# VH-VL binders against q0atu2: the designs that were tried, part 382

Target 1, 119 residues: q0atu2
Amino acid sequence: MLDKKARIRTSREYRNVFEKGKRLSGRFLIIYYVENALDNNRFGFITNKKIGMAVIRNRIKRQLRAIVREYQGQVKNKHDIVLVARAGIGKSSFEGMEKDYIAIMKKAGLFARNANKID
Key: E = the ipSAE of ESMFold2; O = the ipSAE of OpenDDE; V2 = 0.75 times the mean of E and O plus 0.25 times the DockQ between their complexes.

## First folded at step 17 (VH-VL)

Design yk28 (framework fv_ivicentamab_arm2; at its last look DockQ between E and O 0.74; V2 from the best seeds 0.84)
Fold by ESMFold2, look of step 18:
Structure yk28 (fold): chain C 119 residues (1-119), chain A 119 residues (1-119), chain B 110 residues (1-110)
Amino acid sequence: as target 1 above (119 residues)
Amino acid sequence: EVQLVESGGGLVQPGGSLRLSCAASGFTVSSNYMNWVRQAPGKGLEWVSIIYRRGSTEYADWAKGRFTISRDNSKNTLYLQMNSLRAEDTAVYYCAREGSSEWYHFDYWGQGTLVTVSS
Amino acid sequence: AYDMTQSPSTLSASVGDRVTITCQASQSIDSWLAWYQQKPGKAPKLLIHDASSLESGVPSRFKGSGSGTEFTLTISSLQPDDFATYYCQQWDEYSGEAYTFGGGTKVEIK
């Protein structure tokens, strides 16, 4: 799991990202992102009911947290980032989600110094 | 520098099988997202299958259960095993690489190999 | 599932003409659209990715534009080498059709 300080926790924090942040769509994910006033990044995860039942949505959240944790060392600091799972993600593979995460993070310019070399 | 060469096409009876090969040079197959795309004579392009860098796969719905994408990393070669072939599978089959720095487009294609399934 | 409508299906033009081809997605795909050129008996060739990013070696007379659901490929001054079929391409969030191509636009000499 992600460390407590790296999580967006409250509805107010989520709303700030949606209202002030930039939006970028990928195949399976939509990201919203905004600079924060911290020395670290924070991540939030949203799954909607069109993906499936709660057990499926919770599995998707766990998989997305694992992906984010694997690449968090490459992410530019001082950002709040919300990952919104699209309906089709429920039948995607872990690698499909991972590919999409890398693709949209590169396009957003959120990977540090070697953003275009994260392969 | 980058090259993709398909082989293994030919004339086959309905219900038969073929294995297509795609020999790659100038890049490593297992480090890239590799796809098969087909084109029936006089028709448009149709995606068939993808193999992800770590070996996960996806298939077009009509291909599931009949076609298998795979690779041999020691030969730097992509394969498409095609079983239970039907007349509607008659097409030129291309292997294609997704872009090395950004994905979801095909930056290199092989010349194609023709599969003819007579009915 | 997403679909992709490409227009026109055929187009007759003369050398020097400005040619515009359109591609419409059924749902927003942001800028994740590619354009390909294909000549008879040849594989498709990537011209543009990310809606407007021109591939290396592609002549500057080719220009891609658009985002969301409406995209265009413009050839500012048609050359003899440009008579070909053009395809747009997108992703689909549903795995059974991960990539979808437009129906194609055949650009023919008048």
Scores: ipSAE 0.838, ipTM 0.926, lowest interface PAE 0.6, mean pLDDT 91
Fold by OpenDDE, look of step 18:
Structure yk28 (fold): chain C 119 residues (1-119), chain A 119 residues (1-119), chain B 110 residues (1-110)
Amino acid sequence: as target 1 above (119 residues)
Amino acid sequence: EVQLVESGGGLVQPGGSLRLSCAASGFTVSSNYMNWVRQAPGKGLEWVSIIYRRGSTEYADWAKGRFTISRDNSKNTLYLQMNSLRAEDTAVYYCAREGSSEWYHFDYWGQGTLVTVSS
Amino acid sequence: AYDMTQSPSTLSASVGDRVTITCQASQSIDSWLAWYQQKPGKAPKLLIHDASSLESGVPSRFKGSGSGTEFTLTISSLQPDDFATYYCQQWDEYSGEAYTFGGGTKVEIK
């Protein structure tokens, strides 16, 4: 589980990201990202009924959190990032999600240089 | 220098099996997203399968159950096992590497190997 | 499944001509669009990725543009070496077809 300080938790925080942030879509994910005034990154996760039943949505959410945790140390600091799961993610593999996350984050320029795990 | 060299193509009867190989050089297969793409004579390109860096696989719907993508890390070689072959499987089969910068495109292709399924 | 409509299927042009090929996606793919060139008996060659980024070594007369659902490949001044078949390519949101190619555009001598 992500540390509480690394999580977007309030509706106001989410709204701020959606209103002021940039948006990029990938195969399975849409990310909204904006700089914050903190020394750490915060992540939010959104899954909706288009993905499938609650058990599936919860699984996807857990998997996305795992991916974010794994690459957390390689993401540029001072960002609020919201991951929105697209409908097709329900049938994707974990590595498929991971690949998409990496691709989108790279395109967004959110990974630090020389991050070994993303090459 | 990056190179991909397919082999194993040939004439096979309907219902037969064939295993294609793709020998890679200049990069590590297991560190990249590798794909098979085929092209029927005089037709367009059709994606077949992908193997992810950690070994997960994904197939086109028509390929599921008949085709298996794999790799031998010690040989730096990609494979495509094709079973229950049909006439419509006649095509040039290409191995293709996804670009390492933004993914979802193929930056290097082999020259392809021809598979002909005919009685 | 995502569809990709590429047009025209065939294009006759002369050296020096401006050539435009279009790809239309059934759903938005932002800029996740690649263009390839293929000559007879040869493998496809990546020309452009991310809709507008030229691959290393590709002549500047090739230009990719577009986003969302509409994309174009433009050859500003067709050269003899450019007569070939061109394909666009995208990802597919759903499993079962990770990637989709356009039907191709054959650019031939007028």
Scores: ipSAE 0.901, ipTM 0.949, lowest interface PAE 0.5, mean pLDDT 94
Fold by ESMFold2-Fast, scan of step 17:
Structure yk28 (fold): chain C 119 residues (1-119), chain A 119 residues (1-119), chain B 110 residues (1-110)
Amino acid sequence: as target 1 above (119 residues)
Amino acid sequence: EVQLVESGGGLVQPGGSLRLSCAASGFTVSSNYMNWVRQAPGKGLEWVSIIYRRGSTEYADWAKGRFTISRDNSKNTLYLQMNSLRAEDTAVYYCAREGSSEWYHFDYWGQGTLVTVSS
Amino acid sequence: AYDMTQSPSTLSASVGDRVTITCQASQSIDSWLAWYQQKPGKAPKLLIHDASSLESGVPSRFKGSGSGTEFTLTISSLQPDDFATYYCQQWDEYSGEAYTFGGGTKVEIK
């Protein structure tokens, strides 16, 4: 469950991740990520109009939050991570987004355990 | 030992249909991302389709509506149903597996099966 | 949609030569690029994934490098077994073209 304190909310917090963080692109997602000084991870989500209408963008955001929540136990602690959805994500399946999230998190070295198996 | 063995290729008339099979051994197709890739005589490689672990599918634009990727988990076999075949579909068709823990590349390929569409 | 330009289309070399093949992506793909070797009448064989990760069993004379938009495959000392066609491969964010291959580079004997 992605709790309130696990969400990036302010423009200052987003700006910090973009300015100081590392960037890694996947097929459908770009992540920006930086280690934080907190006891927990925080996630931000950005969907732009290139994806589609508000209904599609809202669906993508809900699905991305669900994916992040499902795999939160595998993420190295103390990171701020912003997920930016690419235009092509609007026609992706849930599995396409899930695969891409796992792939980019593993490549970034952010997964603390093997995410190849879903528990 | 991982092996992929293809069958079902042959000569077919324009407008006809063929079903290709790819028998897998040494791993489970339902636990991997499986793809079809083709190569016209003397030409380069061209991606055709993917089936995801939970059964979602994607297709090349030119294949949509004509080709269907599927699998039979009990037989550990991948299929490509090809309908409304055209001369430009003449190619060697390969089944290919994405890596078991690292993705977006093809770590094992079948030996290919030749499909010739000709009158 | 992402374009993948592979060069040269053909390359003539002698045993012992150092050869380099280049792939250029039209958009940044970070390091999501694989290299394959294909011999006449055979299926492609994976050599390298994630731009520089050598596959098990592939000789150390093969080396991948690059990130973003420009990538190279280098064979440090060409062997007789290396005369083949080489392909690079990337993903594409658009559903109609999930994976894109370069046009191929035929490495032929000089």
Scores: ipSAE 0.849, ipTM 0.926, lowest interface PAE 0.6, mean pLDDT 91
ESMFold2 (binder alone), look of step 18: mean pLDDT 89; pTM 0.920

Design yk29 (framework fv_ivicentamab_arm2)
Fold by ESMFold2-Fast, scan of step 17:
Structure yk29 (fold): chain C 119 residues (1-119), chain A 119 residues (1-119), chain B 110 residues (1-110)
Amino acid sequence: as target 1 above (119 residues)
Amino acid sequence: EVQLVESGGGLVQPGGSLRLSCAASGFTVSSNYMNWVRQAPGKGLEWVSIIYRRGSTEYADWAKGRFTISRDNSKNTLYLQMNSLRAEDTAVYYCAREGSSEWYFFDYWGQGTLVTVSS
Amino acid sequence: AYDMTQSPSTLSASVGDRVTITCQASQSIDSWLAWYQQKPGKAPKLLIHDASSLESGVPSRFKGSGSGTEFTLTISSLQPDDFATYYCQQWDEYSGEAYTFGGGTKVEIK
């Protein structure tokens, strides 16, 4: 789980990221991101009905939060980042989502160090 | 140095099976995203399958149910098991690695192995 | 499914010529595009990733540009080694077509 302070919670906060942030799309994810005035990063997660049934959307949200949590230490500080799931994510594996997250964060210049996950 | 060497190609009858191998050296296949890409004689490149670092797999729609990508970590070797082969599967098959800075792009390719499906 | 249209399919050129190859994506892929070179009888070789990032060891006469849906590969002064087929490549949102390649552009001697 992400700390309470690391979550974007209000409609106003989401709106700020969408209006003032940069956008970068990956294969399964779109991120909107903007530097904040805080001492920490905050993450938001959006899934919509084009992905599939509630069960699928809830699974996707849980898996995305787990991925974000796992890679927290590699994200450049002081950013608000919203992850928007694309329709194709519903058929993706956990690793497909993980790979896409790391790729887009690296491409956006948001990883303090390039992630290298070895199994 | 990074090397990928394919083997196992040959002439097979329609409906037959064949297993391709891709021996890797200079890096560890389990630490990378590994792909199979094919090319029919005189035609373009066509993606076949991917195996992710933790073992999840994806397949081209036409390959699902017939082809299986796998690896043997102890031998540092990637495989493609091909069943129910058809004339249209005739192609040179390449194994290809996605680099850590070139994710979603193939930084190293093997030399390919020819599969001919004909009576 | 994301389609990729590559043009021209064949291009005739002489050593020293400037050549341009174009790829058009049916949906915006930001800068998620790579260019590959394939010589007869050989495996493809990565030239450019992320639309414009030149791979180590690739000559500076190769340049990638573009973003969104329109992408270009330019060879500023064609060399004998450059007569080859070139392919662009993108990801696809849907699992049944994780990666899509353009149809290829064969650069032939004039």
Scores: ipSAE 0.803, ipTM 0.903, lowest interface PAE 0.6, mean pLDDT 90

Design yk3 (framework fv_ivicentamab_arm2)
Fold by ESMFold2-Fast, scan of step 17:
Order: C-alpha cells, then structure tokens, then sequence
Structure yk3 (fold): chain C 119 residues (1-119), chain A 118 residues (1-118), chain B 110 residues (1-110)
C-alpha cells in the first residue's frame, strides 16, 4: 500500500517516536508523532488483540493504510507518525475511521494549511 | 446565515411511526456531518444518529433497527424515520451540524416534539 | 460508553457570583470536550470547544479549562442571561454511541 520509504520498519524507529514524540487521542485512533530529519513522512501501525481476532485486526490495518495513503499529500512533511488502533475501532465504519484520522491530524497540526481548495 | 428547521413531530401511539425533517439553509447538508440528538422532557441530551458526508450512517445502540437517518441533497433536507416507537422515545428531537471535521455541534435546529402515548 | 459525570446537578447563584461546573471522564479524552448552554424551550448553544476555546460571540466571562479526565467551566461574574442548564460533551469510542453528554448542571437564581 504505502511505499517502503513511507513506512516505519524498525523497533528503534518506533521507540524514537514513542519516546520523543507527542501523543494525541482520537475516538478510534491514538497517534504518536515527531519531526524527522528525512525528506518524507513515515507511518507505523499498531493493532493489538483487544480489537479482535487476526481477521479483524488485518482488515483494520488494511483500511488504515488505505486512509493514510489517500491523505498522504495533505500531511505536513518530515514527520514520523505511529497510529495505534483503540479497542472500539473494530466496530467502526470506514468513514468513521477516516473522519477520526482527519480530525486528529488536523488537531495535531499535521495537515498542511494550504490544503484548502484553491482551483 | 446558517439555519436548521425541524418538522414532523407530533403525537403517535406506541408501535407507530413518524418521519422527522430538518430543512437546512446557509450551507450544504451533503458537505457536512449531520446528527440527530434528542432530549426527553426535563432530561439531558442523548445522541441518536449521524450521517457522514458520503452517506455512511451510525446509530445509538438502542436506535439500531428502528430509526433510519437519511437526506435529500436536492432539497438540502435531513430526515429521521422512526419506526416501532416506544413511550421512552418521547423527546424533543434536534438536528445538529458538526463543525467542519470536528466532534462538536456548532448549529442546532429549534427541535420538534415527539410524544409517544396512547 | 464512557462515563461522563457532571457536577453539581443544580446550583443556586446570584448575579455577580463566580460559578464553577465540573465534568469528569472515566478515561482520558485529552481536550476533546465541548460545553453547551441551554435555556428553557431553546436548543443548546455551543459555548466552548476543545476544552478551552471560546466560540465566536460568547462572552469572555465564560472560561473552559482542563485536560485528560477533569474539565471545568467557569463563569467569572454571573449575569441574568446566564441562568440556564449547561452540558459537557465528548466523543465516544464505540460506534454505537458516537457522542456522550454529561448529565447537565442547572444554574438557577438564589
């Protein structure tokens, strides 16, 4: 789904985001985020067993990656962002998760200010 | 200016049905997240349902299977179809607009009273 | 559904008094809290969003504070127009209840 360059892959990278980053909770998602020294954004995804069985967790991860991919162009550059799914996300609609993602990213100041439609 | 005007409330017998309308002006319903919130006489506020921008819907657990939220984009109007009404559904029903992408309501209608009684 | 405890349920006050209303969540909601004012026979009116941000047109005597699990609405010098019922509101984690409101606090004349 996301280019490999846009994924947080190592335990060290996840640890950096958790230790140095800011935290913001939404309805279905918690984000941890920190500015990086790279040319791009990187995303990590955490789904725990409180959500449900593997089939449900895999569906949630796939849907979250799709949402992140769709809105990638609106995210303020040079950030490492980890999305942690809350237990209630298993009962959410796709639009519910999408709305929560947009709300928390805007509240965190991570969506570009020029995201307004000009054309 | 933004306005929301509810209608369709009234007296209905238990087991009956009612359809509430919420006429919007000053903004486009389909571009916003729209909600129904109710309030029993002398009681607090209780969320009922939401319709998302692309038409997905969610309901309070007690409303599932009985209530249906919908909209007519050509009329810029929000609806709540209520079936199998019970005495405990007696309340003033408000339509409410969420502020942009946020989780709070910036504009509310005046409300319409639904009384479920024999 | 998250517990939302609002206190007191009713308070009596005089014009010029400082009034404090508290809202407690059973678990952290960061700053996802709004306050509404409702007068008899009227729809609720948004006063404060994101715990402390005053809505346009709302008098500066209203102040919201708090984060996490404890939130406060303060009216620094109560005016006649402020006798009303006040509600706090937050999102709910479960899809079956998108929003939860506090039980309300009625501010009435002493």
Amino acid sequence: as target 1 above (119 residues)
Amino acid sequence: EVQLVESGGGLVQPGGSLRLSCAASGFTVSSNYMNWVRQAPGKGLEWVSIIYRRGSTEYADWAKGRFTISRDNSKNTLYLQMNSLRAEDTAVYYCARESGDWYYFDYWGQGTLVTVSS
Amino acid sequence: AYDMTQSPSTLSASVGDRVTITCQASQSIDSWLAWYQQKPGKAPKLLIHDASSLESGVPSRFKGSGSGTEFTLTISSLQPDDFATYYCQQWDEYSGEAYTFGGGTKVEIK
Scores: ipSAE 0.766, ipTM 0.903, lowest interface PAE 1.1, mean pLDDT 90

Design yk30 (framework fv_ivicentamab_arm2; at its last look DockQ between E and O 0.78; V2 from the best seeds 0.82)
Fold by ESMFold2-Fast, scan of step 17:
Structure yk30 (fold): chain C 119 residues (1-119), chain A 119 residues (1-119), chain B 110 residues (1-110)
Amino acid sequence: as target 1 above (119 residues)
Amino acid sequence: EVQLVESGGGLVQPGGSLRLSCAASGFTVSSNYMNWVRQAPGKGLEWVSIIYRRGSTEYADWAKGRFTISRDNSKNTLYLQMNSLRAEDTAVYYCAREGSSEWYYFDYWGQGTLVTVSS
Amino acid sequence: AYDMTQSPSTLSASVGDRVTITCQASQSIDSWLAWYQQKPGKAPKLLIHDASSLESGVPSRFKGSGSGTEFTLTISSLQPDDFATYYCQQWDEFSGEAYTFGGGTKVEIK
């Protein structure tokens, strides 16, 4: 699970990300993201009924938190990021979600590059 | 230098089976997302299947239950097992590697191997 | 299942012409679109990824543009080597159709 300080909790905080943030769609995820004035990153997670039943939505939310936690060291500091799951995510494998997360974060310029890669 | 070399194509009767191979050199298949894409004579490109880095798989709806994508990491080779073949499966089959940035495009393709399903 | 419409299906052109090929997605795919060139009897070759990023070794006369639902491949001064079939490609969010290709555009000698 993510530290409490790394979670977007209030409707005000979500609203700020949606209103002032940039939007980028991936295959299974949409991210909304904006720089914050804090010393850390914060993440929000949204799953809707189009994905499937509560059991499926809860599994997806848990898996997304695990993915975010695993890759938190690669994320550029001082961002509020909201992940919105698309309808198709319900039939995705864990690897499908993981791949999409990495791809969209790199495309958004939010992932730090590997020090050993030429780029 | 990246190379993909397909083999195993040929003439097969309807209802028959065939196994395609794709030998990779210059990179490691288990570190990449690998796909099969086919093209019927005079027709366009059609995606068949993907195998993810840790072995999860996805298939085109028409391929489910008949085709199986796999790999042998020790031989650095990708496979496509095709069962219950139909005349409409006649096509050139390509193996393809997804771009190293993990962004949903194919940066290297094999030369293709022709599968003809007829009596 | 996202529809991908590619137009025209066939294009007749002369060396030196400016050629434009269009792909339309039924829903926004931001910039997740690639372009491939295929010559008779050969495998497809990547030209452009991420809508506008030119692959290493591809001539600068090839240009990709667009975002959202409408994408364009332009060849600014057609060369003899450019007579080929061109395909666009996107992802699909639904299992069973992970990748979708356009129908192709054959660029023929006028």
Scores: ipSAE 0.831, ipTM 0.914, lowest interface PAE 0.6, mean pLDDT 90
Fold by OpenDDE, look of step 19:
Structure yk30 (fold): chain C 119 residues (1-119), chain A 119 residues (1-119), chain B 110 residues (1-110)
Amino acid sequence: as target 1 above (119 residues)
Amino acid sequence: EVQLVESGGGLVQPGGSLRLSCAASGFTVSSNYMNWVRQAPGKGLEWVSIIYRRGSTEYADWAKGRFTISRDNSKNTLYLQMNSLRAEDTAVYYCAREGSSEWYYFDYWGQGTLVTVSS
Amino acid sequence: AYDMTQSPSTLSASVGDRVTITCQASQSIDSWLAWYQQKPGKAPKLLIHDASSLESGVPSRFKGSGSGTEFTLTISSLQPDDFATYYCQQWDEFSGEAYTFGGGTKVEIK
């Protein structure tokens, strides 16, 4: 699990990201990202009913958290990043989500220059 | 120099089976997202299947249950097993790589191999 | 599955002409759009990715533009080597249809 300090937890924090951040859509994910005034990155996750039942939404959230954890150390610092699951993600594989996450993050320029396991 | 060379195409009767091969050079198949795309004579391009770097696979809905994508890492070769072939499966089959910096796009294609399904 | 509508299906033009091909996606794909060129008996060749990024070695007369649901490939001055069939391509949100190609546009000599 992500550390508490690495999580977006309040509605105000989410609102700030949505209102002031940039948006980029992938195949399975939409990311909203904005610089923060902290020394660490924070991640938020949004899954809604359009992707499936609660069991599916919970599974997707767990998988997305796992992906974020895997590449957390390679993300540029001082960013709040919200991942929004798209409708089709419920039928995607873990690797499909991972591929999409990496592709979006690369396109957004959010990975550090020395990041590995990206190509 | 990146190269993809398909083989295994030919004439087969309806209900028959065929396995296509795609020999890659200049890069490692298992380190890339590899796809099969087909093109019926005089028609457009149609995606068939993808194999992810970790080994997960996806198929077009029409291909599920009849087509299987796989690879042999030791041979750096991609495969497409086709079963229960139908006349509408007649096409040139291409293997295509997604670019390392161009995911979701196919930067290298083989020359294609023709599969003809006819009684 | 996402729909990809490419137009026109056939385009007759002369050398030196400005050529425009359009692709419409049924849903927004931001800039996740590629253009390919295919000549008879050959595999498709990637021309443009990310809607507007020109592949290495592709002449500058080729230009991709657009975002969201509307995309355009423009050849500013058609050359003899450009007579071919062109395809747009996108990803698809839904499994079972990971990628979708446009129907193609055959650019032929007038």
Scores: ipSAE 0.821, ipTM 0.926, lowest interface PAE 0.6, mean pLDDT 93
Fold by ESMFold2, look of step 19:
Structure yk30 (fold): chain C 119 residues (1-119), chain A 119 residues (1-119), chain B 110 residues (1-110)
Amino acid sequence: as target 1 above (119 residues)
Amino acid sequence: EVQLVESGGGLVQPGGSLRLSCAASGFTVSSNYMNWVRQAPGKGLEWVSIIYRRGSTEYADWAKGRFTISRDNSKNTLYLQMNSLRAEDTAVYYCAREGSSEWYYFDYWGQGTLVTVSS
Amino acid sequence: AYDMTQSPSTLSASVGDRVTITCQASQSIDSWLAWYQQKPGKAPKLLIHDASSLESGVPSRFKGSGSGTEFTLTISSLQPDDFATYYCQQWDEFSGEAYTFGGGTKVEIK
């Protein structure tokens, strides 16, 4: 869904976001974000076993990637952004995750204007 | 101007059913996150249910299986179908809108409709 | 499920008093907290969202503060129109209770 340039891949890249970035928590998600030196954004996704079994965790990652792809055009460039799924996300709906993503991205100041409109 | 008007409350026997309506004007119900919140006489506020913009739903645990939130887009109206009613369901029921860009907060409420469940 | 502890449950005060109401969340909610005012026979009215952001048309004597787990609503000089019940409200991470309200604080004339 996201191309290779839009992914955070290495442990060092993840560590940089956690150590130097800002943190915001929403209902289902925590984001960590920091400006990067690129001309594009990069996204990382983290789930842990408290969410549920591997099938559930993989479904959550797939759904979060789909949400990020849907709204990526509204995200201000030059940011590394890590989405950390909270334990309660395992029983959430896709729309619950989508709502929370939009809400925390707006609160972080990472969206351009009117990013929360959907058809 | 935004307005929410609940109706359909009244007296019902235990085990009975009621359908509450919330007629909305000044905004589109299906473009917003809509909630039901109740308040037993002399008591505090208690969340009941949400319907998301694309139709996903969540319920309070005590309501799940007995209550159904829905909407009719052609009538711009939110509904709460309440089945298997109990005395403890006696309350004023409010419909409430989440703010258009400030989600998780209820910026408009209806006047409420009273449901009384008694033998 | 997240808990909200709201204190006090009842508060007697006079016009002109400074009134402080507290809410404590059992888990951090950052600044995702609302305050509502409710007068007898009326629906709740949103006063403050995001812990400290005053809604349009709400008098500036109302001030919200706090983050994390501890939040306050302060009325700097109580007016006759302010005798009401106040509720805080948050989200809950877990299914079954998306929103949680505090137990309420009834502000009455001393």
Scores: ipSAE 0.851, ipTM 0.933, lowest interface PAE 0.6, mean pLDDT 91
ESMFold2 (binder alone), look of step 19: mean pLDDT 89; pTM 0.926

Design yk31 (framework fv_ivicentamab_arm2)
Fold by ESMFold2-Fast, scan of step 17:
Structure yk31 (fold): chain C 119 residues (1-119), chain A 119 residues (1-119), chain B 110 residues (1-110)
Amino acid sequence: as target 1 above (119 residues)
Amino acid sequence: EVQLVESGGGLVQPGGSLRLSCAASGFTVSSNYMNWVRQAPGKGLEWVSIIYRRGSTEYADWAKGRFTISRDNSKNTLYLQMNSLRAEDTAVYYCAREGSSEWYYFDYWGQGTLVTVSS
Amino acid sequence: AYDMTQSPSTLSASVGDRVTITCQASQSIDSWLAWYQQKPGKAPKLLIHDASSLESGVPSRFKGSGSGTEFTLTISSLQPDDFATYYCQQWDEHSGEAYTFGGGTKVEIK
């Protein structure tokens, strides 16, 4: 679970990331990201009906939060990052989502080198 | 030196089974994303299956229920179990390792092993 | 799936020519595209990943460019060793097809 402080919570904050941020697409995820003026990173999560029923979308959101939490220490500080799930994510394994998250974060320059290690 | 060596191909009748092996040296298969890719005679490349670092698997739609990717970490070897073989499964089968920088591409390939399905 | 179109299927060229091969994706893949070279009877060899990153040991005459939906592989001065079939490759977002390859381009002697 991500701490309250590390979550993007308001429509205004989401809008800021979409309007001012950079965009990068992965296989299962799209990220929008922008540097913030805070002491910490904040994450937002968006799932839409293209993915599937509410049960599937809720599971995906929980799994994405778990992935973000696990790799939180690898992310360069002071960023607002919104993860948007793509239609195909509903059929992905946890590892497929995890791999995609690490790949896009590294490609965006937001991730440390050793983030590609998996135990 | 990284090497991938496939074996186990041959002639089999429709409905038969074969198990392909891919012996790896110079790296550890359990630390990488490993794939099978095939190529019918005179045709292009077609992805078959992936095994993720923690053991999750994914398959091409046409391979689901018939093919199983697996590995033996103690032998550093990747496998593809192929059941209910059809004439259209005739192809050279390659094992391939995903690249270590950003993934989603294959940096090393085996030499391939020919599977011929014919009466 | 049908997500990627590679053209031309075959091209004829002479040593010293500039050769261009194109791949088009049906939706944006940013720069998640790789290029491979395959000679008869041999496994594919990685040339370029991340659209433009040249693999170690690959001659500088090979250049990848593009982003989003249109990508090109250019060979600036074709050498005898370059007569081969070339493939582009991307991920696919659907679980039923993790990776998609282009149809291939055979570069033949003119």
Scores: ipSAE 0.819, ipTM 0.912, lowest interface PAE 0.6, mean pLDDT 91

